# Ledger of designs, part 102: miniprotein binders against p81326

Target 1, 226 residues: p81326
Amino acid sequence: MLHFGGFIMEINHISKILEKEREEYIRNKVEEYLKQGFSKDDAVNKANQSWRTYIGHRIQDVIYNLLKKFLKDSGLKVTTDKALNNRNLPEELDKVKRLIAINYGEYLFLPDADVIVYKVENNDIKIIAIISVKNSFRERRFETTYWKLKLKESPVTSHIKVFLATPDKDNEISYKCPNGKPKKMRIILEYELDGIYFLKEDFEETEKAKHFGKIVEDIIEISKKL
Key: E = the ipSAE of ESMFold2; O = the ipSAE of OpenDDE; V2 = 0.75 times the mean of E and O plus 0.25 times the DockQ between their complexes.

## First folded at step 11 (miniprotein)

Design X4 (at its last look DockQ between E and O 0.69; V2 from the best seeds 0.00; counts 0 for: pae E 4.9 > 1.5)
Fold by OpenDDE base, look of step 11:
Structure X4 (fold): chain B 226 residues (1-226), chain A 101 residues (1-101)
Amino acid sequence: as target 1 above (226 residues)
Amino acid sequence: GPEEILEEAEKLLYEAWKLIREARKLAEKGDPESLEKALKLLEKAIELLRKAIELIQKALDQGVPEELRKKLERAFLYAELLLEFAKWLLEYIKEELEKQK
């Protein structure tokens, strides 16, 4: 029996491969900011911040495309919050948007939803899962948790699974209690979210913390229960 | 029979994975020669994966016991995953080669 686990491990290198662009990207951005009149230190800081945003989007795009393709054969559809931020939406996407909206009294707002998985049955839309993609947790550590909690507050959205996908580049949430010390972020994220999926090999696996290769299977299984 | 097809498909998956792994390592070097070599490996890997997918689908189209069906479906999923990764890496390498020109 082929250990297919080893095959899926190649996906772990997506982040690593993309990270190779960092040096060139930073150099170019530093130069750009220097030309704009920023100090060297400010230029470097801004370049690093820009990189974090850039690489985050790149990873998100890869994950989105992978999920879209993998879930297609199961009849599941995928979209993004960005795609929903249009005034003129196709009927299907307009329904999706309404089904993930969070009520703030006078206003409805969308959760951060890098990837939205849904199915269409008999012209009815069911939202299955929202996936947040994070390369690192230097910023916005618990935003995904916030949205999960908000979604739970409404019977319209309470069934929606919220997953986190991450390479966890800085090993911030890979282990619950490394060296006997609890990692607050890992513990809270694992507790509050429906699952964490790692694009890496070196992590503590639990019922909720799995390799990214399991996410497709898990989503399909959830979709069958809805 | 379907069991033999699964075995053959798994073999193809394994070979494709080896090629992809090697291609990835070459891509990590980033030099034009390595990138060109990686492209060739990925093209071969993609071919093998497509063949594996076709074989698995053929077996699934046959009436198979539930246990075997599950194995085939899993293999299918892995094949698709590897295929998409290989395609992604292929496009990445093409872009990198273009940047170096």
Scores: ipSAE 0.210, ipTM 0.605, lowest interface PAE 1.9, mean pLDDT 89
Fold by ESMFold2, look of step 11:
Structure X4 (fold): chain B 226 residues (1-226), chain A 101 residues (1-101)
Amino acid sequence: as target 1 above (226 residues)
Amino acid sequence: GPEEILEEAEKLLYEAWKLIREARKLAEKGDPESLEKALKLLEKAIELLRKAIELIQKALDQGVPEELRKKLERAFLYAELLLEFAKWLLEYIKEELEKQK
């Protein structure tokens, strides 16, 4: 198991553990909303929406903390889009924010990125990669590819790698041609992105589609070229 | 020598992995008895992982041929990843047990 391709890692099972919480979470939230005076239908709808936000943030937090720890010894720093939207930004994070922003004429917006990897050399900041974390593809199906394309449009952001990290629990992108039929979402995501990192064991591995545990080595290698 | 240290560390990693895998399956069941068992397995796995990490670092500090160094560095990364997952799961179980009190 230790030697089976070097990719069997228990971290890949995090979403399955967290999914166990769903039934109790929904039940508790429905009860809470009913106490606030919402109808049963409204309470259920609000509870399900709350769950989708909650589980997404739980997975993001785990990924953020793992990357922060494992990239530190390589001189790489990690932040989040949530941290960049805080009103009280340290100078370093303010520079990171400016370096990933996308220009839309008189407006300047951050790409939707969950986790951002960068390095600092003599007060100069170089953005290495952004990681989009998606639990499922029912919403924001091709959001990550849009941001990759926008980042490619400018010489100051075109070097930034865009990765997708996902448990893909519903097997929406795990295989390119399941049953001989091309899976459009997997094919487009793999073509457009710099990498897809799966938080599970069962998927079709390619040069761009890998186990999540490989992401650390890949980011370190990329950072050495920049 | 360093090769024997690597083999000992890999045995510790494999045993820790088995304990973590069992603890994960018990945590998925979620009943208090299963959670208590998982907590004990994780504590043992964490001890084995810390021992393996110490052995690997000691071997790396002694200087080794390039081929063995690559194997030791890979084992170190794997051990660190297992350790982080085990610690995360341990805290998850502690939180779940607190909810049931």
Scores: ipSAE 0.179, ipTM 0.585, lowest interface PAE 4.9, mean pLDDT 83
ESMFold2 (binder alone), look of step 11: mean pLDDT 89; pTM 0.889

Design X5 (at its last look DockQ between E and O 0.38; V2 from the best seeds 0.00; counts 0 for: pae E 10.4 > 1.5)
Fold by OpenDDE base, look of step 11:
Structure X5 (fold): chain B 226 residues (1-226), chain A 101 residues (1-101)
Amino acid sequence: as target 1 above (226 residues)
Amino acid sequence: GPEEILEEAEKLLEEAYKLIREARKLAEKGDPESLEKALKLLEKAIELLRKAIELIQKALDQGVPEELRKKLERAFILAELLLEFAKWLLEYIKRELEKQK
């Protein structure tokens, strides 16, 4: 039986492959910032920050495209929070936007939702899952957890699964207790979220922490129960 | 029968995976010759994966017992994932080759 885990191991290399562009990207950005009048040190710092943002978006795009294609075959639809940030939305996306919105009294705000999975049945929209994609956890470590908790507060959104997909480049959450010391971030994320999906081989697998290759099956299974 | 089709599809997937793995390793070297070789391997892998998908779909269309259906569906998902990865890697390699030109 072909286990998703074995053959999909090649996906683990996406981050590694993309990281090869870092040197060239940094060089070009440093040059750009120098031309803008920044000091060498400032230019390097800004370039590194720009790279983190850039690589994060690229990984997100890859994951989005993979999920979009895979879930399409199962009759599921995929969108992003960015796509929902338009004034003129198609009716379907407007409904999606309303179904993931979090109430802050006078205001409704969207959770961070790199990928939103939903289905359309009999002209009714059901939100299945939100996937947050993070390359590293240097910034906004518990933001996904915050949104999960906020979504739980409403009966309208409480059913929505929140997943984290990450290559965990810096091995920040790959293990719960490396060297006998608990990793607070891994423990909290795994506890609060519905699942963590790793785009890497070297991680501690649990019921909630799985290889990214399993995310499609899990989403499809959830979709059948809704 | 559908079981035989699944076995054949799994063999194709395994072969495609091997090709993709080799192509990735070549792509990691980054030299033009390695990139060109990787491209050829990926093209072959994509062909195998498409064939596997077609076979699996054919089996699913024939009506199969639930246990076999689940296996076929899993194989289908795996094939599609590998296909998307292979296509992604192919486009990456093409871009890298263009940069060296």
Scores: ipSAE 0.131, ipTM 0.550, lowest interface PAE 2.3, mean pLDDT 88
Fold by ESMFold2, look of step 11:
Structure X5 (fold): chain B 226 residues (1-226), chain A 101 residues (1-101)
Amino acid sequence: as target 1 above (226 residues)
Amino acid sequence: GPEEILEEAEKLLEEAYKLIREARKLAEKGDPESLEKALKLLEKAIELLRKAIELIQKALDQGVPEELRKKLERAFILAELLLEFAKWLLEYIKRELEKQK
């Protein structure tokens, strides 16, 4: 019967559907920026940047809501980096924040983790995974790898799985050797991260590079080992 | 009994999923005729999903054995997720049809 993987495969197409909205979004934003006095060239550049931010947040919201609903039955909880930056945190979320923080001397910083999965046992919080959601790799292409390396450096965070979720619509990391030569970005991301989950169908699947529909079962399996 | 309710709900979920998949393929084509057909499929899928959610909730409210309760809760979550995706896609299609008038 229906399983998580079957339903979640439909989510692989959400980026394609959102791309059909792109032209109207860009036209509206260019008009808005022109009214603000920007040149046509600047308005177009700003509109494209606005679109990248918008579609990234739309995809993140879908992923967050799906994981929250799907993992609830397994006793797993989900939050976001945005929620953890709130000034008035409940005690539970404050503990989550402290458990993923990275030490820079007397300062603590949160990794750029869009979605965080954790469990609560006997008032103890165990961070299971963080998921970075990237719509494209035009900028900040190895940021997720940096955070994984920092988390590995501490015994209190080294168990945290770091996943990347992406539609990769421009095929920047979809294949290891697309033109007979290693794709540096794909090779490094796959080597350093605990998993890459593609929100599309056309990519080279490996043990770490999978359809996004498999992420729920993978997280549940990891949580049982902790 | 509750087991029969779960089987009925799962049947409704399977049909709704098929309708949503077909509607998504039509929405990807993007022509007005395909979009109108996709809209009708999604309206039917939403109807089926709401019926499934209602059945599952009634079964859960009756009180059921723990094993069956877990199955009903998983079905409920899946139904809610399918419903949210169907509603999102429906609104997308409505906006696209308005543009093409």
Scores: ipSAE 0.005, ipTM 0.297, lowest interface PAE 10.4, mean pLDDT 81
ESMFold2 (binder alone), look of step 11: mean pLDDT 88; pTM 0.886

Design X6 (at its last look DockQ between E and O 0.68; V2 from the best seeds 0.00; counts 0 for: pae E 6.8 > 1.5)
Fold by OpenDDE base, look of step 11:
Structure X6 (fold): chain B 226 residues (1-226), chain A 101 residues (1-101)
Amino acid sequence: as target 1 above (226 residues)
Amino acid sequence: GPEEILEEAEKLLEEAYKLIREARKLAEKGDPESLEKALKLLEKAIELLRKAIELIQKALDQGVPEELRKKLERAFILAEWLLEFAKLLLEYIKRELEKQK
């Protein structure tokens, strides 16, 4: 039996492959910012910030496309919060949007949802999972946790699983207690979220912390119970 | 039968994986010769993966016991994962080769 684990290990290299574009990207952005009249130091800083945003989106896009492809065969559908930020939504997506919305009294807001997995059965939509994709945790470290907690507050959204997918490039949450010291962020994220999926090999595996290769199976299993 | 198809598909997946792994290692060297070799390996791997997917789909279409169905579905997902990775790596290699040109 081909263990999913061995072959899917190549997914770990997706982030590395994308990161190889960094030097060229930085160079081009530095040049662009210099042309805009920024100092060399400012140009470099802005280029690095731009890269973080860019690479984050690239990883998100890759994960989205992979999930969309793999879940399609199981009859599951995938969308994004960005796709829902439209005034003219198809009926299906409008329903999806309403089913993930969080109530703030006079206002409804969407959680950060890089990937939204749902199924359509008998013209009824069931939201299965929201996947947050993070390349690094420099910004908005507990935002995903916040959204999970908010989703739990409503019987309409309480069933929605919230997952985090990350290559954890900086090893911020790969281990719970490296060198005997608890990593607050790993512990909290693992406790509050329904799962963490790593696009890397070197991490502490637990019931909730798994390799990204397991996410498709887990989502399919959840979908069967809804 | 479907069991034999699964075995064949698994062999194809294993071979494809080996090729992809080798291609990745070659691509990491970054020199034109290594990149060209990696490209060829990936093309072969993609071919094997497509064949595996076709075989698995064929078996699934024949109606199989639940236990075998689960195995086939897992193999199918794995094949698709490897295929997407191979395509991504191939695109990377092509871009790198173009830069050296």
Scores: ipSAE 0.143, ipTM 0.542, lowest interface PAE 2.5, mean pLDDT 88
Fold by ESMFold2, look of step 11:
Structure X6 (fold): chain B 226 residues (1-226), chain A 101 residues (1-101)
Amino acid sequence: as target 1 above (226 residues)
Amino acid sequence: GPEEILEEAEKLLEEAYKLIREARKLAEKGDPESLEKALKLLEKAIELLRKAIELIQKALDQGVPEELRKKLERAFILAEWLLEFAKLLLEYIKRELEKQK
């Protein structure tokens, strides 16, 4: 008996598999920075920062490609904030961009959305969900909740589901009450967002905090209600 | 008939999943012997997945009742997911084995 949860649980290990690249990546980057004239300490610091950006993008690319492939047969389309920032947008993507933009007086900005899921029905575009992909919560702990709140301020965007996808390697939000003390970051993220999807096996599962393997079925179910 | 094709495809998917899971565990060990074994398991899993995808596509092309069509389409999506993960893991293992030469 087939279900997404059973078969795509292996995605929970993608961060660990990609982490095996870390040592070689950092060694190569340190060598590159040393050749550019940086001190050893500066080269190491820059290499570590480069790795954090690199691994985050690798995880985002995997998620984007999986969602694009797996949602296509349900009539759902997937794009990225980076694709929407390119010039000469196709008409369809230009409409997607307009439908998620936030008005700040004389300025119009896109929310920080890594992956955007939408559908097209008779040239009418409806945004289903925005997925933020975060490898770490060091500095961007509540950015996703800010965008959820901004999207709720308008009736044209208030239906958009906002999800967080994360390996949470450092266990920053994996449990609600570790050692009997409420973890503020986990509590607030779970309260404010429509869902948190973990790319690992060890976390406290709730109705909103799930294995990433459930996200495709959840998005399809949501799209049927909209 | 298409129902028998779906059952065969689902068996292939389950077998491929087991092989991929074992290969992932072996790849995490990282020693050359484990990597060689993981490579063989993944090559077998990919073969099973390609066969399952082919069978599902043939069943869909024959025309089927809507309920069976939905089941076949779902199985196709799962097969493609497993195939993409298996290929990613296989690429990683091949890189590791090459640098140990």
Scores: ipSAE 0.050, ipTM 0.450, lowest interface PAE 6.8, mean pLDDT 83
ESMFold2 (binder alone), look of step 11: mean pLDDT 88; pTM 0.881

Design X7 (at its last look DockQ between E and O 0.72; V2 from the best seeds 0.00; counts 0 for: pae E 5.9 > 1.5)
Fold by ESMFold2, look of step 11:
Structure X7 (fold): chain B 226 residues (1-226), chain A 101 residues (1-101)
Amino acid sequence: as target 1 above (226 residues)
Amino acid sequence: GPEEILEEAEKLLEEADKLIREARKLAEKGDPESLEKALKLLEKAIELLRKAIELIQKALDQGVPEELRKKLERAFILAEWLLEFAKWLLEYIKRELEKQK
């Protein structure tokens, strides 16, 4: 019989496939930035930053489209942080935005969420989960955990599950104790978040650290409890 | 009966998974000949997956017992995962081949 646990999910190889584009992408971007008047060193740094954004967006699009498709028949809807930042939102999305926004006095901010899962029952909206998609952990390593802690502070948002989805191609969080020593980033992320879903095969699996293919089933199960 | 339909669908999913895995390995090489071969493998895999999805839906429409229903629903989810990855990889390959013209 075919099972997720019995078959390899090929989506776990997306970042490996896309990495083949890196060298040419960076070369072209360096040329572009040099034409804008940046120094060689600045152009290289900006090109590398541009690559991280580019590959991250490619992975995010796949994840968004998969969740939207697979959760639809369970009565669950999916949107994105980008969509919620648009001016003049449809009423439904405006309600989603208000239900996850964090108040900082004069300012309202959305949490670090690339993908948001919610349901609509009798015109009421309930936020189920947010998913942060990260290709690497170069800057703001614990940003997702900060947003989880902020969501826990309010009874309106404390039920929202916060997940991290990552290929972790550089093995920054794949193992808890890679040389017998605790990896701080993996330990804290796993402790604070509701789950980490790896878009690769080689990582230490735990109750919270799973293959990405499990995320749909987990979200559906959570939604039944709300 | 629906149990035999599930068995047939699972065989189609296993074959499609093998084709997708081979296509992914060829896409990682990236040369035009490998990409052309990967494209053909993915077209076949997508055909098998759509057939499997149709068989699973047909079996579900028969009002099966809960235990068999759970197996059919899991097979459906796996088929959809494989199909979406195959479609993504196919689109990636088509763009790469067009760029190399």
Scores: ipSAE 0.141, ipTM 0.572, lowest interface PAE 5.9, mean pLDDT 84
Fold by OpenDDE base, look of step 11:
Structure X7 (fold): chain B 226 residues (1-226), chain A 101 residues (1-101)
Amino acid sequence: as target 1 above (226 residues)
Amino acid sequence: GPEEILEEAEKLLEEADKLIREARKLAEKGDPESLEKALKLLEKAIELLRKAIELIQKALDQGVPEELRKKLERAFILAEWLLEFAKWLLEYIKRELEKQK
């Protein structure tokens, strides 16, 4: 039986492959910032920050495209929070936007939603899952957890699954208790979220912490129950 | 029968996976020769995966017991996954080769 975990090991290397562009990217950005009048040290720091943002978006795009393709065969649709931030939305996306919006009294705000999975049945939209993609946890460590908790507060959004997908390059959340010491971030994220999906092999697997290769099957299964 | 088709498809998937892994390792070296070899391997892998998908679809179209259907569907998803990855890696390699020209 072809286990997704055994064969889709190659996705673990996407991050590594993309990281090869780092040297060239950094060099070019440093040069750009130097031309803008920054000091060498400032230019390097800014370039590194720019790289983190850039690589994060690249990984997000890869994951989005993969999910879009694989979920399409199951009749599921995907979009992003970015796509929903347009003034003129098609009716379908406008409905999606309204169904994930969080109420703050006078204002409705969208959760951070790198990928939004939904289905259309009889012209009704059902939101299935939100996937947050994180390359590293240097910034916005518990932001995904915040959004999950906010979504739970409304009967309109409480059913929406929130998943985290990450290569966890720095092993920040790969293990619960490395060396006998609890990793607060891993424990909290796993507890609060509906699942964590790793784009790597070296992690502690649990009921909620799985290899990314399982995410498609899990989403499809959830979709059948809605 | 559909069980034999599943077995054949799984073999194709295993072979394709092997080729993809080899191609990835070659791509990681980054030199033109390695990249060219990786391209060839990926092209073969893509062919195998397409064949596997066709076989699986054929079996599904014949009507199968629920248990076998589930296995076929899983194999199908895996095949599509590998295919997408192979295509992605192929395009990456092509871009890298273009940069070196």
Scores: ipSAE 0.069, ipTM 0.498, lowest interface PAE 2.5, mean pLDDT 88
ESMFold2 (binder alone), look of step 11: mean pLDDT 88; pTM 0.883

Design X8 (at its last look DockQ between E and O 0.01; V2 from the best seeds 0.00; counts 0 for: pae E 12.6 > 1.5, placed apart)
Fold by OpenDDE base, look of step 11:
Structure X8 (fold): chain B 226 residues (1-226), chain A 83 residues (1-83)
Amino acid sequence: as target 1 above (226 residues)
Amino acid sequence: SEEEKKIEELLEKADELLKEAEELAKKGDYEEAIKKLEEAVKLLEEALKIAKELGNERLAILAEWLLEFVEWLIEYIERKLEE
């Protein structure tokens, strides 16, 4: 039986689809860097780094738009940290920005928040969830965990759920104990975060580790309790 | 904006067509499923066009991804029909 669920269920193919552009992208970037005077080896390395950043942004944008679309009917709103990085914010976004800020004494800083889900009730804003989107875990493996812990330290932000969404292309956190060996990163992320959502089918499902298709329902349920 | 709303409407219609196609495929009506998906392609192409014209990169990326996905689904079903 051909199983192609709706847009959410078929998000499993997002990495595969986006990766089709890789060869052309790399070729073009290599050419660009060569023209800038870099060596062939340097050009290739830079192109690969550029691709990682590029593909990460694309995945983030797809997830953002999907969540925005599917949460809209529930009256929930979605924004991003990038949208909040403006001097002149609309009142609503300015409030959102303030409600996710982390206190460092004399300074307030924003957590990394690829996607922010919030609701507006009686002119009050309630932050529901922050979703971190990670394509790979090569760098800053526990950054999302750090932000979750920091958010817990304040009664203003302690209620905010922090989720990780990932295709986990390299199977870094898909399984807890592959071959009988514990995967430290999976265990810690699952323990510290409110949930991990996989944009793939081949992962170890747990109470906190679910398919990305469940994230909309989970967020809606959380929103009703706030 | 009004144009962004139009894009969203097109994406919603495309999603509905995708659901219809899925139900048709579950029933073994693959030919009709492909027709629905082809219609979805048209809507997504329009959405992508508008998004690009507006300079809305995020919506353009989504529309493009969905377009590629639906095209992939069509090819996948066609391959299955040939088996």
Scores: ipSAE 0.017, ipTM 0.306, lowest interface PAE 7.1, mean pLDDT 86
Fold by ESMFold2, look of step 11:
Structure X8 (fold): chain B 226 residues (1-226), chain A 83 residues (1-83)
Amino acid sequence: as target 1 above (226 residues)
Amino acid sequence: SEEEKKIEELLEKADELLKEAEELAKKGDYEEAIKKLEEAVKLLEEALKIAKELGNERLAILAEWLLEFVEWLIEYIERKLEE
């Protein structure tokens, strides 16, 4: 009863769709920075930085809205780490926050989880999965695996699935052994995480590494086992 | 093999140090937590060296992963301590 229709086409090609916008975005941003008095070289560098931030936020927003839309009929709710950092949380979201927080003495750390999927069962909160959205693996390469390990340490969080969603535009983890050379990051991420979901067509598909369109069905199946 | 059992022992000792570091961090003893993590780095580097010399790809991958994880954790704690 799950319907992936035309949105599957768009989401699997989100990187291509957004890349078509890049040239115009960069031109407009360069003009903005030039009007602010920056040199041409500085304006171009700042525009490229702006694009990287913009595309990252766009991908996260698309994923959040997709999951919210397609999971609501299965009784599953979706929130974000941004929403959980609000000071005046409703009781429901406060419970979600407390279930995933990691305690380091006086510091309470939330996982770097862009999207959180949960359900309400008998007025109680059951967290199903967290999804980290990464456009690049050049920095904080194993942040997502760290959070999986921390969640596994407690019986109250050990059931939480940790997924990675990525367009992997630069092919950093798309294949396990490109040209016969093992890609350690892909191997480690696939081993440690519960799933990797690619927002593109060109990657090595495995039991844990699959097209993003499969994520809704997978989450629903997991929720029925909990 | 006996050498593979040695690698696995080193990895287990490193894991124990990680657990000790977490407990120290919970008490606010961040400098001691980092010290424990640095000890774990030494064990993981030895485990990786032995695994590579044996050509044991599984244990080499595991040792490499743990080493990068521990190094990331040290940097994370150091950054938060400066704040």
Scores: ipSAE 0.000, ipTM 0.249, lowest interface PAE 12.6, mean pLDDT 78
ESMFold2 (binder alone), look of step 11: mean pLDDT 85; pTM 0.828

